# Designs tried in a protein design chat: VHH binders against FAS1 domain-containing protein YDR262W. Part 34

Target 1, 246 residues: FAS1 domain-containing protein YDR262W, of Saccharomyces cerevisiae (q12331)
Amino acid sequence: KNVVNLITFKDSNGKLHKRLAPEEIPPRLHNSQVNSYPLGYKGMRDFSRPAVNLDDILGTQQRKQQEFLAELSPLSLESKLSLVNEVQIFASYVRNDVETYNKVSDPNEDLIIIAPTNRAVSQLTLKPWQFPNNIDKLESDGATEKELDTAIQENISKFVRSHIVVYNDDKNSYKKVSPGCTLLQSIDFTESKKSDSETGGDILLKKEGEVYYVASSRDEKFHAVESIENGSNGVILMVDFTLVGP
Below, E stands for the ipSAE of ESMFold2; O stands for the ipSAE of ESMFold2 at other seeds; V2 stands for 0.75 times the mean of E and O plus 0.25 times the DockQ between their complexes.

## First folded at step 19 (VHH; framework vhh_7xy4_2)

Design f3 (from j5 with T28P; at its last look DockQ between E and O 0.54; V2 from the best seeds 0.70)
Fold by ESMFold2, look of step 19:
Structure f3 (fold): chain B 246 residues (1-246), chain A 121 residues (1-121)
Amino acid sequence: as target 1 above (246 residues)
Amino acid sequence: QLQLVESGGGLVQPGGSLRLSCAASGFPFDDYAMAWVRQPHGKGLEYIATISGSGDSTYYRDSVKGRFTISRDNAKNTLYLQMNSLKPEDTAMYYCAVDKRYWHRSPMDHKGQGTQVTVSS
């Protein structure tokens, strides 16, 4: 089936307008097939790969691997993102970034999604399509619609990729800095590394008592995780702030 | 019901000052960034200043930077624009708006009725 993702806008007169996302042609038949099976992740996931366990990542405790798998949701993170009303703006950005959407739907990925709430995004003085490329300046400099669409997509992609961690069992992808505190690498951080031997990160995750906290490594200002959603291919940590901003 | 009411416009000479106010109601004001938008006669809408929901961060178009100051009082659900060193090219209808531009070319369907600012010698 040919599924086309559209972006919907209202003008000042209340009329609705739609356009295609810049990189969402062609159709995504594979995503529909994977996500339409109630137990499809079971038949497609390599069960030799352990599911994400935040306590294992933090080094605070360990559970039997079989018990952890028995607690997994049958739904992918793509499905879970679509159901969490409080993060629907962020979820829409994920859907517009083809590579990220494919990872979120992939049963053989293991992801940690730091999902900003609608409130967190709504508070931003500039929205994710407006930075770091200065779209106002590009328009005033006479950029073509194609140049604008490319710069906007780069902005959105960088924003969503700054909030998603690909969990690798490889020790080079994250670093435990103390019991209960781990430095993580977002997709955006790993794409921007100066060296493959570099073990830094841009996201801090810690647990104090029964509550998880997230911070940017740049300011180390921790915010409580408001809720946790477990999916077949990872976890969603809902937060009331964004890890990057204008 | 969402409501935005602008006030404080008027006629001033070049170099003068005005302070615009916007009373907001019917929505959780501090959850949203707010904006001042202007429309010169016969021209399109221009977002000139925005302020984060908390009030900690601001953004200005170059044409007003240094002359205009956006602020908000979340306890009173009120948005402000202090306009100094006014120029004839600042003549426009001024609107306050909830900044819901989550997408490029998002429509501005959450604005007030506006207040006229005229700068003439």
Scores: ipSAE 0.731, ipTM 0.899, lowest interface PAE 0.8, mean pLDDT 81
Fold by ESMFold2 at other seeds, look of step 19:
Structure f3 (fold): chain B 246 residues (1-246), chain A 121 residues (1-121)
Amino acid sequence: as target 1 above (246 residues)
Amino acid sequence: QLQLVESGGGLVQPGGSLRLSCAASGFPFDDYAMAWVRQPHGKGLEYIATISGSGDSTYYRDSVKGRFTISRDNAKNTLYLQMNSLKPEDTAMYYCAVDKRYWHRSPMDHKGQGTQVTVSS
């Protein structure tokens, strides 16, 4: 208690500062209390919430051996996003959207994050801050700095929220289309939908063999999930494309 | 190491055409959107056209839309800008750039040395 941790950060002008770091991680129970494997049984766990399970979302009856490994993950999706090098551009956008970042950090949420790789973002003709609000035109038309900041924030938030699904047992954010294929609603879809608009969902998730695929419901062009990272409050599906673009 | 070499600039009369080329090396070219950026004398840098990594999508600033065409050949790691109906206002140094503007104020650190385009009588 007499020792204080200092961290160093760089401000917007490049100058380095120091500040006190708080105690970072609350205490956890021993592994036997929170990370124990049932004796070959899965899909049920005492002392915690049920983990997100893609096969349950898809309605398949496949044996789910990987659930045991996911249930041993002590890290939140917030922590996992920070550690996956291949999605660091997307992770930076998530941190920029306060509402979404709060959900990613919330142990009471269950999320499916469809995280575009750095390549998927880098190859876009316009970056997520540039669409759908046309920032170039706003600047040309003499928009104030506040108007630009608002439009840019809206763009980034919409991009981030188009890639994240809130999934809980108690919530209705998906509709099974067939065994192994499910229509999902992103946060952006849920916040934007209208009674007169096409409803149902904006993301398709399917499994063929042992491989998961994701598509936008608008074009139905499926891309294989490159990797899956399990966290304490959901799952990250890494994909080499973006669900929305310019 | 990343290298971008522009060529094809020159002096043309108003209404004329030029084709700029950019040879790229030292990075996975088709993983990145590419851009043409120009700097009129005494003015700031201006992104005028971008093209997606695959080449399937393009974006143009209004001042050049319909007159300029960006294209790429991923097999040759080469970016092109076809400039038609040139105007005196198009006079500038033209740069090829890797579009790494992931944020509004991202620095422009990945551009070539440029090629001069001068449009005058």
Scores: ipSAE 0.791, ipTM 0.920, lowest interface PAE 0.7, mean pLDDT 81
ESMFold2 (binder alone), look of step 19: mean pLDDT 82; pTM 0.824

Design f4 (from j2 with H110S; at its last look DockQ between E and O 0.36; V2 from the best seeds 0.69)
Fold by ESMFold2, look of step 19:
Structure f4 (fold): chain B 246 residues (1-246), chain A 121 residues (1-121)
Amino acid sequence: as target 1 above (246 residues)
Amino acid sequence: QLQLVESGGGLVQPGGSLRLSCAASGFTFDDYAMAWVRQPHGKGLEYIATISGSGDSTYYRDSVKGRFTISRDNAKNTLYLQMNSLKPEDTAMYYCAVDKRYWHRTPLDSKGQGTQVTVSS
């Protein structure tokens, strides 16, 4: 009665593939020391609370908690992304970036995913594979198929990684700007750092009243979070805009 | 159900101008970027101009930049292409399309029937 789960992904050439779901991959050890516990240091999660508490990150009053309707062991963020209909275009990009997909599937990671809706992506004048590398120009200049595939993969990975924050308990992933407003570092920001001590960020998270808002730190144009999905290893914040664009 | 109807094509001399229109229905127009795509006889499709759902951003292929202007009127569900300084190489069937190229080399399947533009002496 064992059901084999298949997932579909699209490579940088647009060809669709199917593979076994990553849930069958054993957890990896996240540090350089030997761990005698089978599940690692986060294997004993408390599912009566969200894996990521947004009010802790924001420093806001806990009169109303982050919405958390179920005390059951919630699905992983990987599973949640596969099920949230309104973000399936973004989810397809995440599945295509293997390094990031592995983090989304990892029970020892805690993530904040700022997931643009299908509308947010569909309305862009250039789609995530087209920027920041100018694919049109590369084609017209006679780039090889390998050069195009590389540039396209870089574009998609940068887009995906600009929307995902790795949260850690030592608070290195965020800096409170004011009461109820916090600056976050995306994976892309972290990978682009010039210095290990760099403390800025590229994402603003704000709570006003009982509503959460997200903005790029560059333009500070806040958009309301349209829904929140709590997973076993983090949270998905659905937004009707993209944090990076053409 | 989705319907795109192009108009405004015709025969024009080199250096002339044409304005193409596209009436859209059967979908939420402002949720999608829109594009003009052309196909010269016996050749492949070429995306030449794209406009965001809001109309605030545009992108042009180098061969038409400065000569063509894409615009949209979301209140009227209408897409436009103003074509100036037309050249014989602009001769093609012109299609209005919903830009669903979420991946490279996505086949075009959300377009109208097209309007012919012929630039000849």
Scores: ipSAE 0.792, ipTM 0.923, lowest interface PAE 0.6, mean pLDDT 82
Fold by ESMFold2 at other seeds, look of step 19:
Structure f4 (fold): chain B 246 residues (1-246), chain A 121 residues (1-121)
Amino acid sequence: as target 1 above (246 residues)
Amino acid sequence: QLQLVESGGGLVQPGGSLRLSCAASGFTFDDYAMAWVRQPHGKGLEYIATISGSGDSTYYRDSVKGRFTISRDNAKNTLYLQMNSLKPEDTAMYYCAVDKRYWHRTPLDSKGQGTQVTVSS
C-alpha cells in the first residue's frame, strides 16, 4: 500500500511550502539494555553501574518489567562502531580523535553516540575536516603543512565531539526539559563552556510515540533515529543528518 | 557503473560566459555532494565549487565566488556550472566529480573526462 507523506518547509522569505517526503521505516525502539562484561580488555566495568536507559533520560516510561526482560549486549561501543557499516565514515573520524576514542573504549564511561550515517556525511557541501576552520583559505594564504594538519585535526575533533555525550545521571550531561524531551551536552559543548554552572546544551533528544528524534538545539529540526545499537558502555543512535555542518 | 560526462566547454573571450553540464549515472546521485574541479595546464587540481546532495547548500572557492554558480537537477541526474565574467586565469580543464574527500588529500578518482574551457582573445 502506498503511503504519501507531506512535509512543510520554509524558504528564505519564510513562505511555507509542501513537498513529498521519502517513504521510510521508522527507527527501531530498543526498550531494553543490559550490563555486560567489557570486551576491550582495558579494565572491568563496575557491575553496580546502571545501564544507559533512554526512557529514563526522557522520563517517558515505567520501568516495572525491564530488569528480567533486558536483552544481553556483550559488545562495547568501540566494537559496535566497528561493526555498523552504515556509520563507518563517522567511526573513522572517532578513531582519529584519540581522547574521544579512549572514552569510547573505556568500560567505566557511559556514552550516547549520535552517529551520522555515511549518507549524512557524503551529502555535506564541506566534509568535517573542512570546517569550521576554512582549510581552502588557509591553503590559498600559504599555510604550512603543520598549520593545515593542526586546523584539520581541530575540525575533525570538533565534529566528533559534537556527536558524543558522556552521560551519567549525577552529572551536568543532561537536563530534562519536559517529559519526552531532554537537552544533552556533547563533549564539545562541555569543553567549550565557560563554567560548570553554565546550563543548557547543544543536543535535543525527544520521544514521540515509539520513535526517538534528535535535533541540534540551535535549529530544533528533529530527525528520526534510524536505529539504536546498545553496547556495554552506552548506546549508538544512528541518524541521517549531522548535528554540526558548514 | 559510475559515469560522469562533462560538456559545454569551449573558447570564449574575457568577460564572456559558459555553462557546463555533467550527466551522471550508475550511482545514487542525490546521496552525494558534487563538485566542479579544474586543472590548468601543468598545474594541480583545484576544487572550485561544491553542492550538497539535496542542492540546498553550496560552497565556492574565493577565486570564483560571485562569478560562478553551481546547481543540480536531481530529477535529471545532472550537475551544472554557470561561469560568468570569465578571466584568462579560468582557462583549465573542468571536471565533474563526486565529492568523496572524507579526508584531506583524498585522491580524485570519481571524475569524468573533463571539458576544456579556454578564455582568450
Scores: ipSAE 0.800, ipTM 0.928, lowest interface PAE 0.6, mean pLDDT 82
ESMFold2 (binder alone), look of step 19: mean pLDDT 81; pTM 0.822

